# Designs tried in a protein design chat: VH-VL binders against o14526r1to248. Part 3

Target 1, 248 residues: o14526r1to248
Amino acid sequence: MSYFGEHFWGEKNHGFEVLYHSVKQGPISTKELADFIRERATIEETYSKAMAKLSKLASNGTPMGTFAPLWEVFRVSSDKLALCHLELTRKLQDLIKDVLRYGEEQLKTHKKCKEEVVSTLDAVQVLSGVSQLLPKSRENYLNRCMDQERLRRESTSQKEMDKAETKTKKAAESLRRSVEKYNSARADFEQKMLDSALRFQAMEETHLRHMKALLGSYAHSVEDTHVQIGQVHEEFKQNIENVSVEML
Short names: E, the ipSAE of ESMFold2; O, the ipSAE of OpenDDE; V2, 0.75 times the mean of E and O plus 0.25 times the DockQ between their complexes.

## First folded at step 1 (VH-VL)

Design c9 (framework fv_cixutumumab; at its last look DockQ between E and O 0.01; V2 from the best seeds 0.00; counts 0 for: pae E 21.2 > 2, placed apart)
Fold by ESMFold2, look of step 2:
Structure c9 (fold): chain C 248 residues (1-248), chain A 122 residues (1-122), chain B 108 residues (1-108)
Amino acid sequence: as target 1 above (248 residues)
Amino acid sequence: EVQLVQSGAEVKKPGSSVKVSCKASGGTFSSYAISWVRQAPGQGLEWMGGIIPIFGEANYAQKFQGRVTITADKSTSTAYMELSSLRSEDTAVYYCARDTYYEFWSGYFDPWGKGTTVTVSS
Amino acid sequence: SSELTQDPAVSVALGQTVRITCQGDSLRSYDATWYQQKPGQAPILVIYGKNNRPSGIPDRFSGSSSGNTASLTITGAQAEDEADYYCNSRDSSGNLVVFGGGTKLTVL
């Protein structure tokens, strides 16, 4: 019993199930990444609109007074910050399109894999069925042999001896066919299992590499925005210095 | 439980034939196959063929097809291997073994006979 | 091609671990079986299937297989393990029997 279980439900069967379930998680993770990026894009758009609103507030301040040039510096910096975050919003929207396109390609590949998995599971079912019948065929054959030997020791009629021999011959043929059927089913199962496992491994590797590339694009877009914000801040400081000394 | 007793050593001239017997004791003779394996001096094991007594059918390695005849006598629980047209290269120990062909794809030989030495000399 | 290939000789020091290998295309489909033969004696079954030991075989003997290669491992080799070791299997059709060329194990 443990011999049949080891060959049928061994590490290859368990490893196949683990790999298949891991591959199925890929499209879910892709959709979750798209949802996250979409929320970040909404945050950046809201920020951009808020900074544009502050810019209008700065331009509608007191038209008279010694601080009017400083309000213009606030207005310009607020406008530029709004632009920085608007650009990030657009970059993130483009990235969402890339993530969704990858998701569509992923679904096509996974539908093909589902058909192959069904074929592999059918081979498992065939092998399981033959495996359950094989011990019965062996027991039947051995029982026929024991009956034949008992009848020989008891010097039973020739008619009964001929019947026992015929039954033993039929049981032997049934056992041979069962072994051949099992060997054929096992070979087919092993080949399909190996082919599927190799395909799932390659798919998972490709998925992880593509997801890393998408995350890299996200990181670069955010980094570029941080550099731009720093440049706006330095310009703001320089403009304040120019107004303070030159305008007085 | 199953034991295999082989016939005694033989000395033969080239061109003659030899018939080696393998008598089984224990178990049911028709419930397993008998295989024949030879081993020339200093050489490895070489499968010659086998028989399943209930079928009366023998299978042979291609190298021996046409020169070897494997038979079984159910009434004496004895298998026979006859090798014809002997050459000096046929000098070897000839083993019979129980073949457990019904153990799925992992059949094995157990037990083995003690072997029969056949010497072919001119 | 259904030939089985074994290294002709392997040496091991007393108490050390040794592997004896058997390679052939048919091993992808059919299990290898291992036999021990001492001089002047008939072979005896050591390992059948992937790793089944018949009664009377010490547990220092084990078998394994991967792809077209099967291995017999002796952990803690003893002087009495010095012998020839043969693998066999079925051919690709399952109808015929093939033997490896044998490996002479010397225990130093």
Scores: ipSAE 0.000, ipTM 0.393, lowest interface PAE 21.2, mean pLDDT 81
Fold by ESMFold2-Fast, scan of step 1:
Structure c9 (fold): chain C 248 residues (1-248), chain A 122 residues (1-122), chain B 108 residues (1-108)
Amino acid sequence: as target 1 above (248 residues)
Amino acid sequence: EVQLVQSGAEVKKPGSSVKVSCKASGGTFSSYAISWVRQAPGQGLEWMGGIIPIFGEANYAQKFQGRVTITADKSTSTAYMELSSLRSEDTAVYYCARDTYYEFWSGYFDPWGKGTTVTVSS
Amino acid sequence: SSELTQDPAVSVALGQTVRITCQGDSLRSYDATWYQQKPGQAPILVIYGKNNRPSGIPDRFSGSSSGNTASLTITGAQAEDEADYYCNSRDSSGNLVVFGGGTKLTVL
């Protein structure tokens, strides 16, 4: 009897813990995204600084030679590429701030979730405790019933019969209270388990939605930079063509 | 050891009521509950309700709430089930059974009365 | 108010093993009880409290449960085992009783 009830709530508690573990992975993935973007921003910043140094090399070229106009074309192109990658670096740094801001709000939500989890686990403990009382109340009731039957067979006095009936009634009332406590504890447990499952689902869906939006921003920033780089390259080719070879 | 004896067959008209009795012998009547279960011809068992005589308290299945009344008389060790506003679909065998409600997780019905046939016809 | 579901009919050959199942969410919290009913007779208790047999019930009858499912197993079915079998349990509230629809066992 007690084994059956313990098996039931134990199974529900295990499922709850599995779902809660999944939910706790959310903030970890948010931090991992921030780390990824941070490393990506560092790559862009490194490229920008390297291109700036390369631009300086072009600026130190022979300024009065026949090649001087082409050094200018290299310098302008290198500076523009450095700028494109620096702008991407800044966009990614802004995105990191958005990710971290979301992470802070997520932690507040998870703190509240943890409080609700404690409440749900408390309901598990209450149900377990109450379920242990029920067999004892039942045994007491049955013992009172057996005593009452024995006295009836022995044809005892009406006073003793009345006393036995009163004890049986009190034992029955105690059993009723134990059953009511069990039913109340079980209902509370079931409701909290359902509420937790719905909350976990909502949290995971919200998290996925936020992560997709942040990745979308990342993709757009990279795409915009690729377009700008293409334009810089096209201008570079055109500027080469525009250098005059005629000498007056 | 406990034996349950039910009242005889009844033939009733639609709209009337029927009251079936279940007399217990052996054991202490107040130490258990009595449940009422019906079975229409060719159909399954259907729990109607039960009473715990020591409290005079009855519980009813939702389908019968408002139409069934279960009572007990401790002095005669007899439980009663009264069903009102009878319809043709109330034609069934009505059983009483000793209910071990105090075995909360594993309650069972034993023994059973032999059943009372109630026929509702116009 | 939890419903208990049983298959309407099942067949078994003489001497073989048959399993009758009862399914419902209330079975996660409360034990199924099994009754045998032959035509024109009141039901008799066969198994209660998972796997307890009343006196007079042959040891070929046994019960088991897992999750929301309870089973009555008859090992070495005999001709006299041909009957309707009903499960019952408490509903999800714990305050009311509910019966399964019954399973008609035919012994071939």
Scores: ipSAE 0.054, ipTM 0.539, lowest interface PAE 7.1, mean pLDDT 85
Fold by OpenDDE, look of step 2:
Formats: C-alpha cells, structure tokens, sequence
Structure c9 (fold): chain C 248 residues (1-248), chain A 122 residues (1-122), chain B 108 residues (1-108)
C-alpha cells in the first residue's frame, strides 16, 4: 500500500479523488470475498451430497459373498466424509455472515468518513475557483499597465493619465487580493488534504487487517476439515487392515 | 473548457418517469457538484437538487423530495436526474449545471447544459 | 427554506443605468450569483461573489451587496441587455440552492 499522503501532490489536485476511489474499493472487496466463500460453500455442499450418495451406493452392495463386510467399511467412510464436507459448508456459511456483517459496519465507517472529509472536498473546489480567477486578475492588471503606457506615449492629458493610473492601481490591488486568496486556499487545501489522506489510509489499513482476519478464519476452517478428512482416510485404512482374509 | 451535454427532449404521460442525462467533458467531474434546475414555460428557475459525484450523495429541494433521484456515474462523467410520478406541471426545460465553490463557500453555476425539454401530456 | 425576492420587471433607457435588487436572509451569509437569460437560451453567469465577472461579460455589469440585499447594476444599458435576470444563493446550510423569481429587464 502506497503512502496516501503523497497522492495529493499530483497534477490538477486529483489526489482526493484518487484516494477516495481507493477507499471505495473496500466494500467491493468485501462483497467479492463473500461471494467467493459462498461459492466454496456450494462446492462443499455438493461434495457432501455426492459422498452421501456414494455411501448409499456402498450400502447397496450385495450382502452375499466374502467381500460384503468391506462394503460397510466403504459406507461408513463415505458417510463420514460427507459429514466433514457438510460441517465445512456450515462453517463457511457462518463465515459469510461474518463477512456480510463486516460489510455493514464498513458502510457505516465509510459514511462517517465521508462526513469528515466533506470540508476537504470544499477546499478543493475553492482552490479551483481562485486558481481560475488569478490569471484573469493578472491579465487585467497587465492590460491596464499597457494602456497606461500607451497613453503616455500618446501625450494624453494629465487628467486622462491620472485616470489610467487609478485604474492600474485598482487592478494591482485586485491582483494582490487574488494572490492572497489563492495562497490562503492552497494552505487550507494542503492541511485538509493531508488530514483526509491520513484518515483514508487508516481506514484502508483497518480494512485490510479485518480482511486478513477473515481470510484466516477461512483458512482454519478449511484446514480443520482436511485434518478430519485425513483422519477418516486413516481410519479407512485401519479398518481394512483389521479385516483379515480369514475373517471374511 | 468544461461542457455539459444533455439528453434529448422527452414526451411523457402523466404518472410515468423521466430520466435525463448530463455528460460532462473537458474537466474534472468527481470533485464538482452537478445541479439540476428546471424552468416551466414562462416561469422562473427552480433548483431541484444536486450531487457530488465523488460521494454519490445528492441533496434535494424539499418540493421534490421523494420524487426526484439524482445520480452520477464517475466512469462516464455523467449525471442523471430521474423524476417520477410526472404531472402536467412538470412540463419544463430541465438544465444541468456545474456547481463551483469559491471564496467564502459561495458558489456559482457554470457552465450550463443547453437544457432538456420534458413535456408531460395525456 | 430561504427565499429570494426580485422585482418582476424593470425598465431602463438605452445608455442609462439600472439596478436590479435581490433580497433574502441567506444573502447575509452567502454572496449572490446573477444569471442572464434570453428567450430560448440557457442562463448565463454574469456576476458572482464580490463583483466578479466571468470572461466574456462586459464591464458594464457589476455586483454589490448590503445586508440582506444584493444588486446587479448595468451601467450604460445596451439593447442586448434586454433579458431576464435571476439572482441565486445558498441557504443557511450551504447545501441547498435558491433562486429569485427573476426580473425582466426592458431596454427602452
């Protein structure tokens, strides 16, 4: 994750938009995660059902013959596997609920954050406005200077010269004010943008930490199931080994 | 230079809905508010509401609360205004305009779209 | 909600000065913005803030404010200035926008 405080130094002061956009991806990721886990749960459920069917198939084995007892071993094993996958399905479904709950909380957090950064957005707009006025003020001043110079060259009356000078002075003052406004707006923008950037960064980091925690839960659920599955397979092997040919 | 291009004229029946679009080009879209203003024939300008695209939240005039929905798509730099439960009184030219803040948190509308004529007739 | 009031119509002789006034409580807190609208056209920004003119607006247009009033002044009215003029402001919250009723200016 890049340092968010560096983004508002870019061209056209688009930093706020960029950062906000990044933060808005959070809820999307959360939803996608829920969807992914949902898909996995579906797979596990399907697997469970399939294993249950397999168990039934084993139960349909002929009770006749020396091999018959081994069908029971298959049945039991298949049933246990079905249960393992079913349990995982349940765990994943519960996890989905947790993810969705987090999503709701995340939306609240985002709403609060939006309220807190509205002033920054306003500052961006103010800065944009004053930035547009500054060139105009400058141009006006330059034009007045040029006019004054022209009048001097033309040996215009003193009265007219004085009038022109007055206009130039007014234009100069206007320019000065514009510059001051710009500087003030820029300072305000920088301060607020920095603050917003920090808030965004904190929010994103918190989000990532939470997401990682959810992933951890996912991983543990899957791992536990695999351990159980492993045990079932071991039991299967043992059961087979415990049945001697002589016993059959 | 920023330009706002609006969708074409609409003819609607009473009780129906109309959705007008406003596409911005030539500048930043997300950081500025887009406002909707309508004008009935021979009447004055009436502010309906506005949206800040970056936040996606809109403010509405009380008169239109619950009947108007303003949205924005940042990816296409397009704002939308949907007005439902149309009445004959809703016959008007609908304008979108960029709302720009300046000193002391005052703002102005510039530029304006060319307007979209919506006619509500039975 | 904040309201802005304007005279519905005013007249001015060619070359003379006319003042269009807008009144409302919100004007104590926010500057008025002025728009010109000609028949069949979208409004055009003419004055905003403390007497700011956009590019292309003649210098005969000026803005002023006092208390709960704002005024648009046209010094040396031209025939092309015949139009409807609207004042605009924000409400006390700054989130809502209000327009005056408009003033029809006739140039005689």
Amino acid sequence: as target 1 above (248 residues)
Amino acid sequence: EVQLVQSGAEVKKPGSSVKVSCKASGGTFSSYAISWVRQAPGQGLEWMGGIIPIFGEANYAQKFQGRVTITADKSTSTAYMELSSLRSEDTAVYYCARDTYYEFWSGYFDPWGKGTTVTVSS
Amino acid sequence: SSELTQDPAVSVALGQTVRITCQGDSLRSYDATWYQQKPGQAPILVIYGKNNRPSGIPDRFSGSSSGNTASLTITGAQAEDEADYYCNSRDSSGNLVVFGGGTKLTVL
Scores: ipSAE 0.000, ipTM 0.451, lowest interface PAE 13.2, mean pLDDT 87
ESMFold2 (binder alone), look of step 2: mean pLDDT 89; pTM 0.923
ESMFold2-Fast, scan of step 5: ipSAE 0.011; ipTM 0.490

Design i10 (framework fv_indenebart)
Fold by ESMFold2-Fast, scan of step 1:
Structure i10 (fold): chain C 248 residues (1-248), chain A 122 residues (1-122), chain B 115 residues (1-115)
Amino acid sequence: as target 1 above (248 residues)
Amino acid sequence: EVQLLESGGGLVQPGGSLRLSCAASGFTFSSYGMSWVRQAPGKGLEWVSSISGYGGSTYYADSVKGRFTISRDNSKNTLYLQMNSLRAEDTAVYYCAKDLYGSGSYEYMDVWGQGTTVTVSS
Amino acid sequence: QAVLTQPASLSASPGASASLTCTLRSGINVGTYRIYWYQQKPGSPPQYLLRYYSDSDKQQGSGVPSRFSGSKDASANAGILLISGLQSEDEADYYCMIWHSSAWVFGGGTKLTVL
């Protein structure tokens, strides 16, 4: 709207800054998700190993008599519980591989984004340069007009009047070209800012979709394991009940 | 997919020996008890033996005690039944079966193999 | 005397219900046992159907239709497998099983004929 470009440096510049900063946080959040899942997997592996060790201590016993069936039920159920947590560890480790693979794809997209941002920043610099030259061209033209008017009032020679008129016409042509360059630079800047905003929006939407899918996989792995743990505990109770108590 | 495949059956004379094998796949073998169940031609099911997941406990039907030995090799995902002093009444199809969540002594059999035939005859 | 007794055969019509009994030996109280049921079709290994201890403590096998259910008859000292809405594919041998005296014990089996 303004020849001096104030509208561009307000709302559009702020929007670009906010969106680009958000895009740059994407790869960081992907790495943080992988780190979180890795720590979660370590917790599950630690539980599994501790429970397996506890089960082995029970196996070292020398059972005799009527209690032997119950000790075996206890040991077997403990081993199955340890296995459930080990299986979750494996599933989480597989999920980490998917997160890292997505991260690699995200970095390639981010590299292309940076290349296009450089083009947008170049358009900003061109517009800035032309914007500074336009007032100077306008001032030069006005000064030439004033000089030509002064010479007319001083009743100078025809040759000097012709020379002043030529300089004024050259200044007018320079100003006209500066206005055209400004309009072209402004249009290029506006188009590239719009293209960047749309790209940033698409990248953020894609990132959110990928993050939701990865978190969904995490939730499914945990849920499946909790179902298995529930089944192990149900069978443990049933197996205790199955031990016969018959008095002779 | 859980799969159990029996092998080692055949024709043997009374007093002879056979070793049956059961190859397991599709599950963590060491975490489950295993059982052998037999079925004589035209007759019902008869439980033979069970072994806990790590082999710490074994159980036998009275009819086979002292003659049969159940064992497992968890590194090979394989269950075995060593049958000695075979009798005509040991003639049957022998099934291996995986327990649901436990030792064969306290858990029921939820997945069965196709069976291997043992015939004890002169 | 056998620990578990099942009738050798049972016949029922398509669409009707069949009640298969598994009677425990005198002196063994059915109330204290988990009863397991298996189905065996010709040429196939047995398939686990369900187990029943009480209405609050029972389990259905994976893929087993709700038409199959377990119960107990305390007065008859028997476990019961009920198959409702009988279909031709239900023709099979049915075995009950319990854990008793450090051994798995199968019943003799009931041959169900749907005609």
Scores: ipSAE 0.000, ipTM 0.357, lowest interface PAE 20.9, mean pLDDT 82

Design i11 (framework fv_indenebart)
Fold by ESMFold2-Fast, scan of step 1:
Structure i11 (fold): chain C 248 residues (1-248), chain A 123 residues (1-123), chain B 115 residues (1-115)
Amino acid sequence: as target 1 above (248 residues)
Amino acid sequence: EVQLLESGGGLVQPGGSLRLSCAASGFTFSSYAMSWVRQAPGKGLEWVSSISGSGYSTYYADSVKGRFTISRDNSKNTLYLQMNSLRAEDTAVYYCAKDEPYYDILTGYFDYWGQGTTVTVSS
Amino acid sequence: QAVLTQPASLSASPGASASLTCTLRSDINVGTYRIYWYQQKPGSPPQYLLRYKSDSDKQQGSGVPSRFSGSKDASANAGILLISGLQSEDEADYYCMIWHSSAYVFGGGTKLTVL
């Protein structure tokens, strides 16, 4: 029955819409990642500039006495720390470019996806239309059959009976054609819905893979900077130990 | 752990009826489409019928249309196949299979199958 | 005429590769169809292997080794299941399947013997 058919098609559409909505969140998360990295880069740049300023203070320390070598040690270490954080800033800025490039690729994929969604929604509309027409064709055929039976019982003229038979045959052919259209529309709808669902899953999986890779790059850049900072601190400690405590 | 347990098979005379059941466990039954697939002795697989997770959609092979009715009771996690007007050619092992679709869309990805229940139509 | 046609049998040696063919009826174009593959060993229910429509639309079953792969031969209007590095445990019946005209249609099956 058509009433139940309408509920069935609505259920399929709702599932499709939920999946498509999830897919649309992908580009939003990509933009949010770029924004996060941009703010993180600004923090590193601010630190680098502050350390460079502090290095100048160490450079202006007293040039005489036993403390002069220690001011040099502070200057060298402060400069190296400023450089470490500046290099991280540049790495994060490059990573932002990678995120935005992925975003552009994602936008192209989503544009194609939107076009395919339109095609799928068109198939839904075609199926809905054919589903509404099929009961009408069936009713017409049944009415023609009933008319033919009534005329037979009324002992109507042969001319009227021939007309009724012709109308019944035409109605039967019309119904057959309507059934074929319904079957074709249903097959197209089912295939496009399945294709869309599988494509949405593939897009979500691809997006997660890309995001993980980008986060991995972020993590590596941060870890590399931590290693460099550790090396600067070890050098700083060694340079302090090398300064003589004896008064000459 | 996903389990599918078929029951209701047996020997029946031509023209008779049988009702097959499949008890499902280990997954959210109402979220998945379910299918019946049969295999005649020494022959290949033949799809019989499918039902969406919600029960709104049913599909039948041409060979069983009008004779078989697929249904489900999501409150009992049970799939059914009502078989009427049985013929000798309906003799087969009937498998219950879980389809792994997204939201009621049939995929044909039958990731779990029951052990099957044997239906023999003979005098 | 059958919608899907598979050779009844195929034999190959251990370590070799086997190409199992699933030919679609001439009125339907293999390019538009997603082909599903199933494996059935004696005394067991079938197991899902993979599905293939295109390189961008394919899926491997859980636990199915990478040596099983799907492809298509457009000129033959056929789907192909390739099993590389054949092992004795690959000896089984293999079925292809499509969704066509509101029905799941299985091929007749190919019995693969590994000798």
Scores: ipSAE 0.000, ipTM 0.403, lowest interface PAE 17.3, mean pLDDT 82

Design i12 (framework fv_indenebart)
Fold by ESMFold2-Fast, scan of step 1:
Structure i12 (fold): chain C 248 residues (1-248), chain A 124 residues (1-124), chain B 115 residues (1-115)
Amino acid sequence: as target 1 above (248 residues)
Amino acid sequence: EVQLLESGGGLVQPGGSLRLSCAASGFTFSDYWMSWVRQAPGKGLEWVSSISGSGGSTYYADSVKGRFTISRDNSKNTLYLQMNSLRAEDTAVYYCAKELYDFWSGYPEGMDVWGQGTTVTVSS
Amino acid sequence: QAVLTQPASLSASPGASASLTCTLRSGINVGTYRIYWYQQKPGSPPQYLLRYKSDSDKQQGSGVPSRFSGSKDASANAGILLISGLQSEDEADYYCMIWYSDAVVFGGGTKLTVL
């Protein structure tokens, strides 16, 4: 038949499998992003706790020594630095909640997608089935036509000729129905393949946009923390300069 | 560089079985349809079977349907052909072939890369 | 009768053009099918050359010289592989192929001799 080669070799069938595989990777990447951010938050929390302990060491400096004002500068700076990292930890924990919320939404979309995939695969199977039946119906019709012509040449009875004509007419009707079924199955297959491909593309684009937004939030949180650390450092330098030699 | 290497061919008696393998490298194996095509001594090409990238769809020549089974292991980048109830007329060089696929063109390209072939001889 | 029929042999002179035919069985319209062409040299596996359905639906294989082209002869119900500017290296067996009734079907092959 005219479209059978396209069904076997068609980029639509291969493309469908490739695109669907990519779509299925979406929820996995969302979970992996959450896991990455969780580990990153643990690093920040560890730093914060370590810096708080270091601040305690500074606060235990000799209160009556010539360096007492400088120990206070270290303590204040260390406490503020610990707070910056603790604040980042909390921001990252909130971002994890956003990632997981998106993941739940994505799973709902994935379930709907899976139902549509089953429908598209059913259309593929129907087309394959009717594609096999169509050549068989055509061969039967041709055989009935040849039998009718042979009987005409061999001068058989009118009753046998009538039977042959009836069989040919029934075979023609069967072929017509097979062609109609093929055309319907082909149209359904093409429409569902196109719909699935466009839907997979839309899902991939939507997922990429969501992931970019989540990574943007991560970048903003880290950048904000770097700015705050810079401010703490500048304050530290100014506090050192403000300790007068005459204060000793 | 795309490479396909067949193995498993040999001499077998009528009614026997053989399993052919095709080791693939240089491309994303799971993304491509794979086929087996045979060629009897001094004869032309005859398609045997094809399998989709995922393994979910298979097609067979009428002459081997019910006797041969095509399969693939995407984790090992390997294509297989299990041949049962072998007959003298199954004697041939068996080629492994990869579909040339243009994902965005909307049309198939046919089989573009072929292995060197493995010889199957069915004789007493 | 075979779905695809190719003449067993064809000979042509160096520098000339050769037209290799692939005839579809009576009742199968060549206009509806995409025809694939393969070249096989002695001791080598087949090499994909090109595919042709119509002027708007055709493709050339990677590394295949532009002097190889596809077409159809509707009156003969045949696909055609045209090789222009024949070279000695073009001497090979040529196979046509279509997908028909959920099966890959190859022609019997044409042995091209360049003399």
Scores: ipSAE 0.000, ipTM 0.368, lowest interface PAE 22.2, mean pLDDT 81

Design i2 (framework fv_indenebart)
Fold by ESMFold2-Fast, scan of step 1:
Structure i2 (fold): chain C 248 residues (1-248), chain A 118 residues (1-118), chain B 115 residues (1-115)
Amino acid sequence: as target 1 above (248 residues)
Amino acid sequence: EVQLLESGGGLVQPGGSLRLSCAASGFTFSDYAMSWVRQAPGKGLEWVSSISGSGGYTYYADSVKGRFTISRDNSKNTLYLQMNSLRAEDTAVYYCAKDLYESGMDVWGQGTTVTVSS
Amino acid sequence: QAVLTQPASLSASPGASASLTCTLRSGINVGTYYIYWYQQKPGSPPQYLLRYKSDSDKQQGSGVPSRFSGSKDASANAGILLISGLQSEDEADYYCMIWYSSAYVFGGGTKLTVL
């Protein structure tokens, strides 16, 4: 029985601590995702501003030349590309808000989890303590019984026998109490450890599902923008074809 | 960044008392058990005492039982070691350490020196 | 009858490997314990290196190089710290530790000399 208590800080609680450590990393990954999307949005905004600036160069094209209609085609295309990337920037900024909202909800769940973890860790410590008391109580009781038997064989005084009997009864009561405390502590420990492990697993699975959903939203936003860019390019090609070379 | 800073060490006569403090920062103090470990000059490491995160459970080395009391104030992120009836053999550098159930004592302070001399 | 026994000293050459042992007292099965390893250089507090229970249950300390590893020798009832590719900065005192019978127990320490 002392075997279990001897591994209080390590062996018997390792799985619990590994799962709890993983759970505690969840909010960090949520913040990292928000940071990644923020940097990605900055890239899109920078592209948008650069394209808008490039559009001004097309606006200054030679108005009297045969090439003038094509400068207008470049200007229109550049403006539309700038807009596509600006719209993606806005979509990513909205997604960041969703990530941060999830992060706030996650922190509330983690606060409750922390309170429950304290209770579980207290149960671990109680069991460790009572596990150490049980062997000592048992040995003390056995020693008192042996002492009482020796005194009986030695034909000692009744007063000394009465003292030995009192000590043995106290040791027996201490042992009974230690056994009851151990059984109670073990049952509480086992239930709390199981509850905690299941809760940690559920929290990690829920976190992974949320992260996958947020990444899915990111992928859809990027894909939508790629479709829009493709449409702008097709319009650009069509506008080139529509420039007349016919002389009147 | 996890930091532990010990204080309260000094010179004391045999039979005297000292209270050591350990100021913790960079982690959720109440989530972790804390320990005191000492090292006599030129000797090895000797565990002195540990306290649970809640403060509900304490453990002591046989050599200090009845003389030393470990405690913590989670509102101040501070660990204490009250040392009474000090003996010459208590002379050592006393380290404060953070206990991770998965890592034992994973972060240590710089230590504070206690000298018991007449 | 010390709970943990370590050799007082060990010497090895730069680039070689050193195996530091931590032997548990008879009756204490090394297979059931996490063995924690600490490194201490003169004037510094101990640094956590790693813990080892089994190949599937071990942990490396933050910033600790992979050339430090843990293992066990069941026949000797001992935990082992292996340092491969020894460097001069590995010269230090090394301590093993377990949680046993409501107490942290340290080994006496091994002074590793790299020469």
Scores: ipSAE 0.000, ipTM 0.361, lowest interface PAE 25.5, mean pLDDT 82

